VH-VL binders against LIM domain-containing protein F (limF). Designs and how they scored, part 3

Target 1, 197 residues: LIM domain-containing protein F (limF), of Dictyostelium discoideum (Social amoeba) (q86i44)
Amino acid sequence: MSGQNILKCKKCQLEITNKIITNHNSDTFHEQCFVCKLCSTPISDPYFTDKETGDFYCAKCEVIRNDQSKPLRESLGFCSLCYKYFRQNEDILTIDLERYHIGCLKCTICKKGINNEKYYREKMTSKLSNYCCEDCFEKVDKCNGCNSMTLGQTLLAMGKNYHANCFKCFKCSEIIKPNSPYSINKQTNTPSCQKCN
Below, E stands for the ipSAE of ESMFold2; O stands for the ipSAE of OpenDDE; V2 stands for 0.75 times the mean of E and O plus 0.25 times the DockQ between their complexes.

## First folded at step 1 (VH-VL)

Design l06 (framework fv_lumrotatug)
Fold by ESMFold2-Fast, scan of step 1:
Structure l06 (fold): chain C 197 residues (1-197), chain A 121 residues (1-121), chain B 107 residues (1-107)
Amino acid sequence: as target 1 above (197 residues)
Amino acid sequence: QVQLQESGPGLVKPSETLSLTCTVSGGSLSSYYIHWLRQPPGKGLEWIGVIYYSGDTDYNPSLKSRVTISKDTSKSQVSLKLSSVTAADTAVYYCARAEYSYGFEDWFDPWGQGTLVTVSS
Amino acid sequence: EIVMTQSPPTLSLSPGERVTLSCRASQSVSTYLVWYQQKPGQAPRLLISDASNRATSIPARFSGSGSGTDYTLTISSLQPEDFAVYYCQQYYSYPLTFGQGTKVEIK
């Protein structure tokens, strides 16, 4: 009877000398060859076969396999302004650890996209900033206290513009609030709050 | 990317004026606050002053009567002059950048390598 | 002017140890605080800005915290290249002022 009791695994095409697994089509497999490619659990109906690789997938993993681009999309990330994923090999702007499509970041003044050019930021809060392009930065009013741009809320004091948190008492360094009284030293041209006189 | 380099005489006589130049490369000088700082051997850091893109300046009150900071944007250079020097002015002098992109934060990156100035007869 | 006081003046430690450096301002600086590292013969290097924002090239073992008058720089696991002098600086008001430095040296 030699040659009649040798079965080959349909997946690996090697002789089966251990436990034989048979599918609904009467094909034979090694126990380790009739498993889901992604989760490594034994295959049971319903299952799916990748016609190009011959690999098997259980129903759960077939859903994951059909969404095989999900790990790539998650690794590429998405734009912080439009919330659409980046494309593979797309040029990306990274500003303060946040990522943007080129063209999504707009200048507050001229409304044009900021693309690989020098930009300027005015910090409004811990997470909110105003941005402007280089051309507009040269034209925008500057804060007399910090000498940075003034795109957001400002106050006018001593004939000059200040960010709200930049108009400070020269003696105690506390912020002089809008509409609060202050004194000017005419020789040094510096402000002093009421407490410091 | 942006680099700063100090230059000037390493030896200045007492009562004379100390003159240093900071050369900025790799970026536009109009986009930065340039500060001058110094560090006497074995001691801590002392802020001297700043020049803004407008050409306006602010100085440490302890040095204000002796310090002048100026700039030449066509040469990408910032100059420091300290008059009437004494042995106490012996220090490593640094120029450093603070970028205008941060309206409420002011810190130094990059720094020049520093230049030692010794005041001695 | 705002006076910055660092403590302790010197710390003697072994690689792998956790380091905590303190910086106290004579008045509130509202997190307008910076940390620098300086090695012998070199210019200072920016570590932390705005009290807690780590600079781009700085390893994750460095972290800053604090508010008001009290601030801390922490190095979670000291490496051989971390032996240096550390300075804090306030930028709440001019003149800008620095602490006297804390020297972290090998035990």
Scores: ipSAE 0.000, ipTM 0.410, lowest interface PAE 18.9, mean pLDDT 78

Design l07 (framework fv_lumrotatug)
Fold by ESMFold2-Fast, scan of step 1:
Structure l07 (fold): chain C 197 residues (1-197), chain A 122 residues (1-122), chain B 107 residues (1-107)
Amino acid sequence: as target 1 above (197 residues)
Amino acid sequence: QVQLQESGPGLVKPSETLSLTCTVSGDSISSYYIHWLRQPPGKGLEWIGVIYHSGSTDYNPSLKSRVTISKDTSKSQVSLKLSSVTAADTAVYYCARVPIEYDYGSEYFDYWGQGTLVTVSS
Amino acid sequence: EIVMTQSPPTLSLSPGERVTLSCRASQSVGSYLVWYQQKPGQAPRLLISDASNRATSIPARFSGSGSGTDYTLTISSLQPEDFAVYYCQQRSNWPPTFGQGTKVEIK
């Protein structure tokens, strides 16, 4: 009843009647309007805005659009981590269809470069994954819930390490939050939340 | 080699617009993303915003309604304007650089200006 | 959005002592954590990027460690020139945010 309930797309200035996309500045957009101009991928941080056109560019494409060597750089491609161009005849590392400079992926534990060797991946709360080399993988604690490595933050419960979202009630499968009460079934050695106790 | 130097009035009255300039020498401003940060006396640092080589800008959500960053390539200068100031805006203001080749997730500032104190008082 | 908390607020130490400074993030920042040193009347100086990568010209006595939400800056043997305020910064999520600082002062 304030009279100010119409949401408009910041890019096209038309009313948003369907799905709303909101950026870190609390600006609202149509889904189709919050995409990278060059690669058409949905925008996420960090991103760049052309002041004159209002078009958005992901970090990778911002480098391309402002480069005097644009045609050559586009043909060579970019590292998905550092967004710098690949040099001609450079060896590259390909992981899950993304390309990286060999030196860009470093083990989170020992900081040694990952170079076409066995490596292990843990998804982070942020947009990027943590990576661990084979030597360090043998030494890292495993999550007792999913049996995957724990490179980031863990929850210690029942004497074991868990990813925050992996410590679950045995009966209802709901996540048991940190500092929330739970019971241990003495026969099965499994946790149950307050509601299922 | 590269120098960044902040300048502008050291005293601004409440409700007025704070206006600062960062002058870049020793290299082209087109080679850098220029960030503005501030530090109230005796307190920690706060990121204000950035201007990219393209002229595009991003601002801290807490300040975005009041802040504008712009650049003049011919003068090798980046400007910060902060409107409707209050005593809470009293701080040392810094400009800092990130080289263009340090892109995605590279918000670590390897070179800073010396800072300029702005006091908001009548 | 991410809140950075540093502890302790102040450390009083003698030259030669080992120093450990703590930085905690309100949510995981992976390893995207940066340390700065600031002396009175000066701009901050980059010390460590991405948790453990020492910046150019920074002495070997400075080292960083940690991951997720908990990070540590260590000075193995405190020198007279190391008395300063130290800040941590996350670059995992927009906007980049800083801790309130830890002051390392002479006993």
Scores: ipSAE 0.000, ipTM 0.410, lowest interface PAE 18.0, mean pLDDT 77

Design l08 (framework fv_lumrotatug; at its last look DockQ between E and O 0.17; V2 from the best seeds 0.00; counts 0 for: pae E 9.7 > 2, placed apart)
Fold by ESMFold2-Fast, scan of step 1:
Structure l08 (fold): chain C 197 residues (1-197), chain A 120 residues (1-120), chain B 107 residues (1-107)
Amino acid sequence: as target 1 above (197 residues)
Amino acid sequence: QVQLQESGPGLVKPSETLSLTCTVSGGSISNYYIHWLRQPPGKGLEWIGVIYYSGSTDYNPSLKSRVTISKDTSKSQVSLKLSSVTAADTAVYYCARDFYEGDSYLFDYWGQGTLVTVSS
Amino acid sequence: EIVMTQSPPTLSLSPGERVTLSCRASQSVSSNLVWYQQKPGQAPRLLISGASTRATSIPARFSGSGSGTDYTLTISSLQPEDFAVYYCQQYNDWPYTFGQGTKVEIK
């Protein structure tokens, strides 16, 4: 029941522990997540939402983003995490078609900014990922199903860590859910779901 | 700990090129943006330009035609060249490290500054 | 470019007094504002980022507030080491711009 009081930001899907912003639909946001994508100003009515990206735009910036005669600063684009304009020749980190300041994407472990050097990604949700620099990646536990890092929630099964979506039946490849029964083939050390036994 | 140290001639003649070096120790210049800023005697700060980790640069539009910033990662040095100097370019010149923390840009480490006087 | 204007240019105060410094931007900077302290012969020192977040080693007597175009730095009780010039800087838009500074000097 205490879990029902945990509010998550609809934009970034992370828990809200500071100031909560609520829109007319009773959706909750971090203060920094309920801002105009182009000008970084806190959103107020009227505002617009891009239905594919979930980004918000104030009335002024909605006009500007559809205007081909945009001022130079608007043409340079903006960071998907902090919503501030890029500097003219600034290095931009592009991941899955979204753009970020180098310092905005931080290693979850050491908190240093990720640059264009080697980095590793753990996808948590469609809009949330953990990132890790090379030095920290070597030190973290790996998922035994996908061999990528495990910084988010994991399943401990057969003495090893798995992402929930990576612990699969050897025979049918279906995900074995937490608390679902499964069998271990002791010769191959592989799991099988109840239906494949 | 990170330290930045400016060096170069304290006196430059009008029309010549001002050349300064910022040496970074205790940290890699490859992980940070290095900026140059200046402060004329008794006046406020003016941002000159920045060099990014790839070596690309941005310059203050008011100085862009005269400024070149470059870096040598093997020496951990960033250089500033300002051409065609005049008495108006007399200032204390600073290099500073910038790291975006996701909520703000910070000039968190500065050099001590070096005074450059432009006179004949 | 965004023009930053600080006021007053100079404040003459005694130790123990509360001081309030003003910084106004020509356009909204969305709290993307930094305060620096500079003592004679020294490089600027970072005090506050994001308009209100103190840097790790900065004493609690320093606080920042404001939004939009208007920002304030407050020192609740001046100490002898606080007599310095204070600068504001915006990082909301390119290029970065600084105010002209407010000098806090001993009366």
Scores: ipSAE 0.144, ipTM 0.553, lowest interface PAE 4.2, mean pLDDT 79
Fold by OpenDDE, look of step 2:
Structure l08 (fold): chain C 197 residues (1-197), chain A 120 residues (1-120), chain B 107 residues (1-107)
Amino acid sequence: as target 1 above (197 residues)
Amino acid sequence: QVQLQESGPGLVKPSETLSLTCTVSGGSISNYYIHWLRQPPGKGLEWIGVIYYSGSTDYNPSLKSRVTISKDTSKSQVSLKLSSVTAADTAVYYCARDFYEGDSYLFDYWGQGTLVTVSS
Amino acid sequence: EIVMTQSPPTLSLSPGERVTLSCRASQSVSSNLVWYQQKPGQAPRLLISGASTRATSIPARFSGSGSGTDYTLTISSLQPEDFAVYYCQQYNDWPYTFGQGTKVEIK
């Protein structure tokens, strides 16, 4: 009797017949069940579970909840990276209204903590940025497009690194998307998009 | 898995400094808050202090003047120093990891403990 | 410091019985409470966290409840391996403090 191992959602205890979400504990959930209780956003790591209700909360919402529910705790809030409480005597770094433990925010290159105001940020399309300490800044490769620091994901073309948005067609100046076909002008060593070829 | 192990002398003379080391394996101590605790024979648990990710420390006010906690990330070790010891400092000393990932701050991993006896 | 008081100091029970252990804080600890089990010659073992359920390795017979200043650890059916000393601990404020412990022993 091939007992069809019915997968059940840990949250609602009902059978999962569609997409299965599996967390780091190998628990299975409906897609609609593995969402933040406050903002209804699909859960991604890190996330938190309320002990009493079993509800899930994203990191952002958890910080809000903790700040509201822990009025007696001597805390300066939560770190924007590790989401742990700031405790007494713990040094805090504030960048763009975000607070971090000293040492929690690390240089992308040397992995040392950013502990002072001497740091550099890679401009990204998102609000997220990679950080580089002053010591590593001069050693970091620069984008061949914009000549600014490259720390995160880059496109390698013609032996040079580019930010995704900096790899542009030489003719029309349009961004050449990753994995899109392009041609190289052998004389100028510049890329051209498929439309301009 | 993460493992903690306390090490140091089991006997310390009065007025001397107790020195212990907690060696952490199976993970980077840089990611953890490491606490020191002690338990006198037949008694309850007492929190001694903590070293944060940043290297900052907090101590039990009852021991603050005598306690120093430090860490060596390269060796994956956390150190405890307790100065001017007396018989009252005789206890099993534990280091423990404080972890916060979906869980509140709690000691999920402990060393086995090491007995330190203060005696002349 | 927050003073944690456990009751009773000692509980003598038989296997199979329901166990209820109490922990009271001198002031609210806002559910920042954990329970530990300790057997002779061993380090304390984490049982229940006040705010989160990660207890992957803890038998289901153990449960924690409470809020504010009053907390309870319950063992639904006492097993032979459950005879030990149980401690509550608050982590709401520095310094962390423990209850004096409740010894669960065989009747």
Scores: ipSAE 0.014, ipTM 0.545, lowest interface PAE 8.0, mean pLDDT 83
Fold by ESMFold2, look of step 2:
Structure l08 (fold): chain C 197 residues (1-197), chain A 120 residues (1-120), chain B 107 residues (1-107)
Amino acid sequence: as target 1 above (197 residues)
Amino acid sequence: QVQLQESGPGLVKPSETLSLTCTVSGGSISNYYIHWLRQPPGKGLEWIGVIYYSGSTDYNPSLKSRVTISKDTSKSQVSLKLSSVTAADTAVYYCARDFYEGDSYLFDYWGQGTLVTVSS
Amino acid sequence: EIVMTQSPPTLSLSPGERVTLSCRASQSVSSNLVWYQQKPGQAPRLLISGASTRATSIPARFSGSGSGTDYTLTISSLQPEDFAVYYCQQYNDWPYTFGQGTKVEIK
């Protein structure tokens, strides 16, 4: 009879006793609570919540919610981040064939909107990136493995910053995980994992 | 921090063109959407229009035939021209910075405003 | 265009009182609604966006609520610095439009 944690659904705040659904933030939900309000399909990224009701909407239904009264605007397309239609004369930021409102993408450091001026990008996944404005770019460290900027979480190793996936054994090129032991070849100043040393 | 300041003549004759300039400091205007609004004395606010990063514009349909908004990026200035003015155009004119959040134009920074009187 | 109607037009109140201001839209604005405060001789000040989200540095006594066509701004305990005119604005569709304002004045 030790104390136990109760898994609660983030949507309804009630205990989850059966199947547990998680999102990329590790929030937990009942299977029936993590569905689109309009179409009832299971939610996957990206999704939206109505802050008044707590209801979830899939990307397609969010587009419908945002502009049902303006069918002429459908021909202009919508933002890949907020899923709202573009206005006729509005600036559009295009990155890798995806279209965004100016200002929907934010600099990770200063939170200022990214525009068509100079910006810098750090891809985190195929669908997720961090961005940095020119003014903030001088302030960020570079990863000593890949020489790209480090806007997210970093690993400090050998007195230098690395992305978590960029600190690799010199001999086998396998990732040396955070807090994993490693040795240093003092002649070449290179790390080796336990397997290779 | 970002600062906006309106300037221009305080008195304009009927049928002439009202011309105002908004000077933006604390950043380049290429980082902002700039709007013009007006408020007749003792009355509510009216949105006039917006100029986007590219120089494209959107205008209030009620004013569109008489309004031109333009910018000079080298001077960090946005201009408003309103042609064929009448006494109904007497108002305090504001420029405002758009804080873009979704398709929202949230006016978080405003100029102090400049009164323009249309009178013979 | 979307017409925004505010009520009441004027309130005369004492400090410490609770204030509730109404804003009604001629059609749904889907919580695309902003509240501003304006004092004499000053530009409007952003209070609430998205119908209910307080702007940075706005005191907790200000709150917004509502949906569809009906929205409210509440000041839970009126302070001397809160005597001003309050405007709602919709950003659901062009042109953006404002209510005519509600003046909150010292009784």
Scores: ipSAE 0.006, ipTM 0.509, lowest interface PAE 9.7, mean pLDDT 80
ESMFold2 (binder alone), look of step 2: mean pLDDT 88; pTM 0.902

Design l09 (framework fv_lumrotatug)
Fold by ESMFold2-Fast, scan of step 1:
Structure l09 (fold): chain C 197 residues (1-197), chain A 121 residues (1-121), chain B 107 residues (1-107)
Amino acid sequence: as target 1 above (197 residues)
Amino acid sequence: QVQLQESGPGLVKPSETLSLTCTVSGGSISSYYIHWLRQPPGKGLEWIGVIFYSGSTDYNPSLKSRVTISKDTSKSQVSLKLSSVTAADTAVYYCAREVTTYDLYYYMDVWGQGTLVTVSS
Amino acid sequence: EIVMTQSPPTLSLSPGERVTLSCRASQSVSSYLVWYQQKPGQAPRLLISDASNRATSIPARFSGSGSGTDYTLTISSLQPEDFAVYYCQQGSNWPYTFGQGTKVEIK
């Protein structure tokens, strides 16, 4: 909401900083947490909740789950990237409380699997997007505002690269949005938004 | 019944781009993974790549620099483009559906009939 | 990539005989193993998934077993329609990889 209230995902208990999904009970979730347990599709009405586990199932998968003619394979959960289930005794990579098959999380630059080695994350992006391995870290451009790597879309301003949310007014610290007017102080080489000029 | 059907030119000249389309009927391409595979005459199967529910893709590292897979949900089609082709790219090309919503197995249960692409001048 | 090796390359048999086909992975595939049958001029057909789970229309004479790196496909009594090439595939890691195939032919 407004104010200083932090919205947390009911499923994973972590802060929601991106898009919020709200159910009919006004519970809030990350997009990736409000998904069908069986098919990993984003939940939409009608859906079903397992009372014992709290897991969600879409209408199609609820029918499949209740079909006793072929018992569901016992599962240890599923990979957050490929949405395939883990096997018993399978090695699992855990990064920022998300679980992956070894080799599913790949470097954005070289495409090699990230397997419990050093990795670097693009600041201000989703936990599950825009990672790179140690070898590629020095090869990527850095955001001039936050000094972190740029693996996704960037804003070119004043001859320098910025994450969209990192190009800020020197005087008020408000984000200067793409294609918004700003002025440059020639002595300090700093930007100022239209309001602060 | 879900059916997959490959289509595209059967002859491609060396150095040009091979373009194929997989048309899905009886189901939605947004509800499963679609794979592209190929089989040179008299040889085994090679996996080319996949497009997921979300539209994200993954490719065989040996082909990655030349391959692009995309989908058009409104036309119920998945497309494969392979650039800079050579005679070694001559093969029967298949598209196939992967089922992940029941029993959680990694397998391809519905395949297109395949289309032969010959790379020749 | 995970390398899948099938043996033998070719097997010549008569109808009624038992056949066992082998598939070995260069590293554990944790039972993410699939068997396909391919007849001349046709697309591959799913036989067995998850190492031992027979597909719904597949006759009981086909069975799969194995774990880790070593897997087998058994046909208990060959029928004339079973003469084909058989492929194993791992689904444990990207890229998906296939064995080179075992050809089961009539002697």
Scores: ipSAE 0.000, ipTM 0.427, lowest interface PAE 11.9, mean pLDDT 78

Design l10 (framework fv_lumrotatug)
Fold by ESMFold2-Fast, scan of step 1:
Order: structure tokens, then sequence, then C-alpha cells
Structure l10 (fold): chain C 197 residues (1-197), chain A 120 residues (1-120), chain B 107 residues (1-107)
């Protein structure tokens, strides 16, 4: 207690007693204070701060709030990837409540735009999902750990493909990081980290 | 190579309908917007309207009651009709290309322009 | 509609001089600002889009800058072929609107 520093939220100037959020400048915030003013989602880099109010805005909402003009035609909203407005009668792809121009979503494998055709999605933790078109789906290897498709860079271990977070020690279930040493149990053909062999 | 070429009568009488055609080559009207613009002699540029790849149109509110833009994609032609013309409609008329994919409303290629004089 | 105002209306300059042309919008156009060059008897030619992106084949002496309501076209060293009328255009809202033009003419 003696010599303990009191952490205050930079936005509201009140003491933080529960969960602490820290930005890249080492400023501390309440979880509910470090959100975008317009869309209410948690802030991540890059973000913008209104100098007068201290409110935060994500990159997408900063573009919107600086727009004192009405958008082109009656607004159908805007693309979550390029931040340009949708035009009338344009094909719009909706994924997880976010909207995209079809031309903005490209197959990870062939780089061709996904145009009103069936597409396949690899969901990634803490990242935007990767996508592939129907023609490329048959070329996609599955992760040996989670049995889901792989579209980005993968870890090749024990002759099989894995998402980086799916190659785990058999004994402790901890992720075996790329370039980290591991042992193979010769009888069971399973990997184990150095601590567990 | 990309080309746009305006054509139509160079003289139109007051109260009649001005009718112009823009013929394109080197690209498909299914993938691009075509805009019509005009410039009275010695004055600046005015945007008239656009026809999108879909066939939908938007017009300058100042001209909307008098203007119609249409296209025939199979003939690579875009048409402009402006009704009830007056001497104020005397101008060089241009067609110009905008890009569909990026929702582009600036003009990378222009026709050479055609002078239309409104007089009796 | 968004009103675009260019200044000055006319510039009389000699080859080799640095040229600065101004364009002001009546409201923020968020860098959706385009510059064109028009020579007598010719159609306009695209110079710069998105405030600062130089079009293909446009010489490096042309540059654009600005944001919000205030934009500038700069020609670092005026060449004889650069004497023309220059127009700015906003492509932020319909109707699309142009400035009245700045004429760059020989002194």
Amino acid sequence: as target 1 above (197 residues)
Amino acid sequence: QVQLQESGPGLVKPSETLSLTCTVSGFSLSSYYIHWLRQPPGKGLEWIGVIYYSGSTDYNPSLKSRVTISKDTSKSQVSLKLSSVTAADTAVYYCARGWDYEDTYYFDYWGQGTLVTVSS
Amino acid sequence: EIVMTQSPPTLSLSPGERVTLSCRASQSVRSYLVWYQQKPGQAPRLLISDASTRATSIPARFSGSGSGTDYTLTISSLQPEDFAVYYCQQDYNLPLTFGQGTKVEIK
C-alpha cells in the first residue's frame, strides 16, 4: 500500500480500480473510456483524439465525423475496408455485420475479386478473416490441429500444416512457437515441448 | 486504346431537344461510368449527369427536369437528350469516363467535345 | 451544392517560375479534390486526383496538396507547354462542381 501508485483514467481522471487498458503511449484508461465515440467499439491503432473533447475515434469514424457534407446520393453506408460510400444498385457483401465492396474482398490465393460467387472464410482470432473463392477452395489444405481451412502462412511441422496457434504440446497443451524446439514421441508420434519430454 | 467521341447536330433551334451520342472504344460500358459535361464558350465547366454501369443515372439538379441520359451497351453508345433548349445551352458538350470499381467521379479520359449552338 | 472558388483568376508568368494555384471549397471535401489542365481548343486533361495523386504520364513538376476546404496545385518550374487554364473539381458530393478556373498565361 505504502508507495503504491494510484492509476487514473486519462479520459475521465477518475481512479481505475478494475480492468486497466493501456495505449501505446502508456496512458491508462477504464475499459469503457477507451472506445470509439461513434461506433462504441474498443479502440485500436490507428485512432484519433478530438483535441477539444478528448473523445476517441477509430480510423473509419474519423473519416465519417469530418464529413460535414451529405454523402453521394441517399447513403447505403460505406465499405469497412476502403471507407468509400456504396453507390446505388451496387453489389454489397455483408460479413459479420460489416459491409464490403465485392471488389475490396479478394481471394487470398488467386487475388481475384469475390463477385457474387460462393466464398469460403478462415476465421482468425484478433484479425480480419481470410477469404477464398470457390475455385480455390479445393486447393486449400486443412489445419491438422483444428481441421479448418488454411489461407495465410502456416507452420509445417511433422509433415503436416498447422495454424501457428494450433501446433500444441501433447502433454501441456501450450502453443509450440515457430522456431522453438520440440520433441516427437516415437511411439505415439505426438509433439511435446522441451519442458514436457 | 481508350477513346470517346461525341456526335450530333451542331445547331439546334430554341425550344427543341438537343440530342448527342457518345461512342466509346477500348473498354466496356458494363465496367465504367460515363458522364456528360458542358462548357459555354469562354466559361467554365458544368457537370450534367452520369450513367452508371447498371444503367442508373444521376443528374445535376439544375438540369434534371430537362435531361435524360441513356445507353446501349451492345453498340458502345451513350446518349444525352436535353429538352426545351435556349441560347444559354450553347456550349461545347463532352462525354468523359469514370471508373466503376473505385466509385470514381473524376474523369481519366474525355471526348474531344462537340460545339452545339442554339439559335434560330 | 458545394461551391468551388479558385484564385487568382489569371496569372501572368515567365517560363521557369514557380506557380501556385489555390482552390477553396465551401465545405470540407475530404481530399476528394481533382485538378485538370485545359489548353485552347482541347478537352480537359486529368492532372491530379485525391488532392495529391499525380495521374499517369503527368510530369513530376506538377504536385497537389491540401485538405479540408483548402487545396493547392503547384508547378515547380513553369514550361512553355504549361500555359493553360487549370480547373479544380470536387468529387465528394453530387452534383459534381468545378472552380471557375485559373488562366496561366505568358507575361
Scores: ipSAE 0.006, ipTM 0.445, lowest interface PAE 10.7, mean pLDDT 80

Design m02 (framework fv_pamlectabart)
Fold by ESMFold2-Fast, scan of step 1:
Structure m02 (fold): chain C 197 residues (1-197), chain A 121 residues (1-121), chain B 107 residues (1-107)
Amino acid sequence: as target 1 above (197 residues)
Amino acid sequence: EVQLVESGGGLVQPGGSLRLSCAASGFTFSSYAISWVRQAPGKGLVWVGEISGSGGSTNYAPSLKDKFTISRDNAKNTLYLQMNSLRAEDTAVYYCAKDYEYYDSSGFDYWGQGTLVTVSS
Amino acid sequence: EIVMTQSPATLSVSPGERATLSCKASQSVSSNVAWYQQKPGQAPRALIYGASTRATGIPARFSGSGSGTEFTLTISSLQSEDFAVYYCQQYNNWPYTFGAGTKLELK
């Protein structure tokens, strides 16, 4: 019968007023409701149905769904540097809760990829470009305020390198900004901002 | 519409160098890894290498890694291939090819028209 | 590197017939295989990614299948514009590798 029948989508339970999709069991669906849950492609044979949710999966995505290992492509997202999803069975480097392909993160000194090997981060910055590998760590100048590496922009004061946030007044501990006046106590070799001297 | 336009190809003598460019439009350039793929006359496709959307990572075919360098300028929506120490076997049409959607796989959904590099004396 | 082997090297078919093209990987590549069509003097055109997902604008007569090491591209009702060279590509492992191509020609 046509014209007098009200068809409802088995997936969403709402009336179908446009294109009708019918499966092998004669169930009817909205076109947008008869799609693979993972890839959003319209369903065609063979396909699989989750018993609890009623969601559909194409043959390709059913293999991914049934893996004992968590699916990397869907659940882990993409590499924060190259914007590609992680491939099945590949190792992942995780830094500051961001995930990277092995080799996507580069040492700022030698430009080699960092491969879950020991690495060092410049403490006064959160930028990825401020990492270096173990071999380069001993070659990098240290900040005289925090005694950590300097990979990015530094402030040259009293003949030594400092992170911008590490050159501080000895008396008040406030940061002495670039191009701000300060005094040096020759006896103690310590800086003091203009207001404290 | 997505467009990739290669340029910089031409005739070069053995041992010479060339820099190819690929001008991109119609998509968020910095969100996609892009590859260079070459094809010698009458032969099949050979992957040269790729660069991440940010430019922070590059990968190359092992036979080409010491000869070719891929870089990009995201402010100019342009990809580059620096080719050094060119030999006759490097004669090919060079294509730039964009990865499918920015958080998807490494197949290529759009290709440029290609630029011909001929290495001959 | 993973070697992709396409067969046959050439396939002679008539319009309206079904064409099946094979692509085999030397090691498992999961479903990370793409297919491309290339006509003389033109750049490759994307057809399939993820072994079975059609690229935008690709006619329904093109279908891909397979996983692991064996993949197939099928053209169910060949049209005159389908005579071209077809390449498969794996993107599971670096370096990415292509098959040598199958040339589809008029019988």
Scores: ipSAE 0.000, ipTM 0.430, lowest interface PAE 15.7, mean pLDDT 79

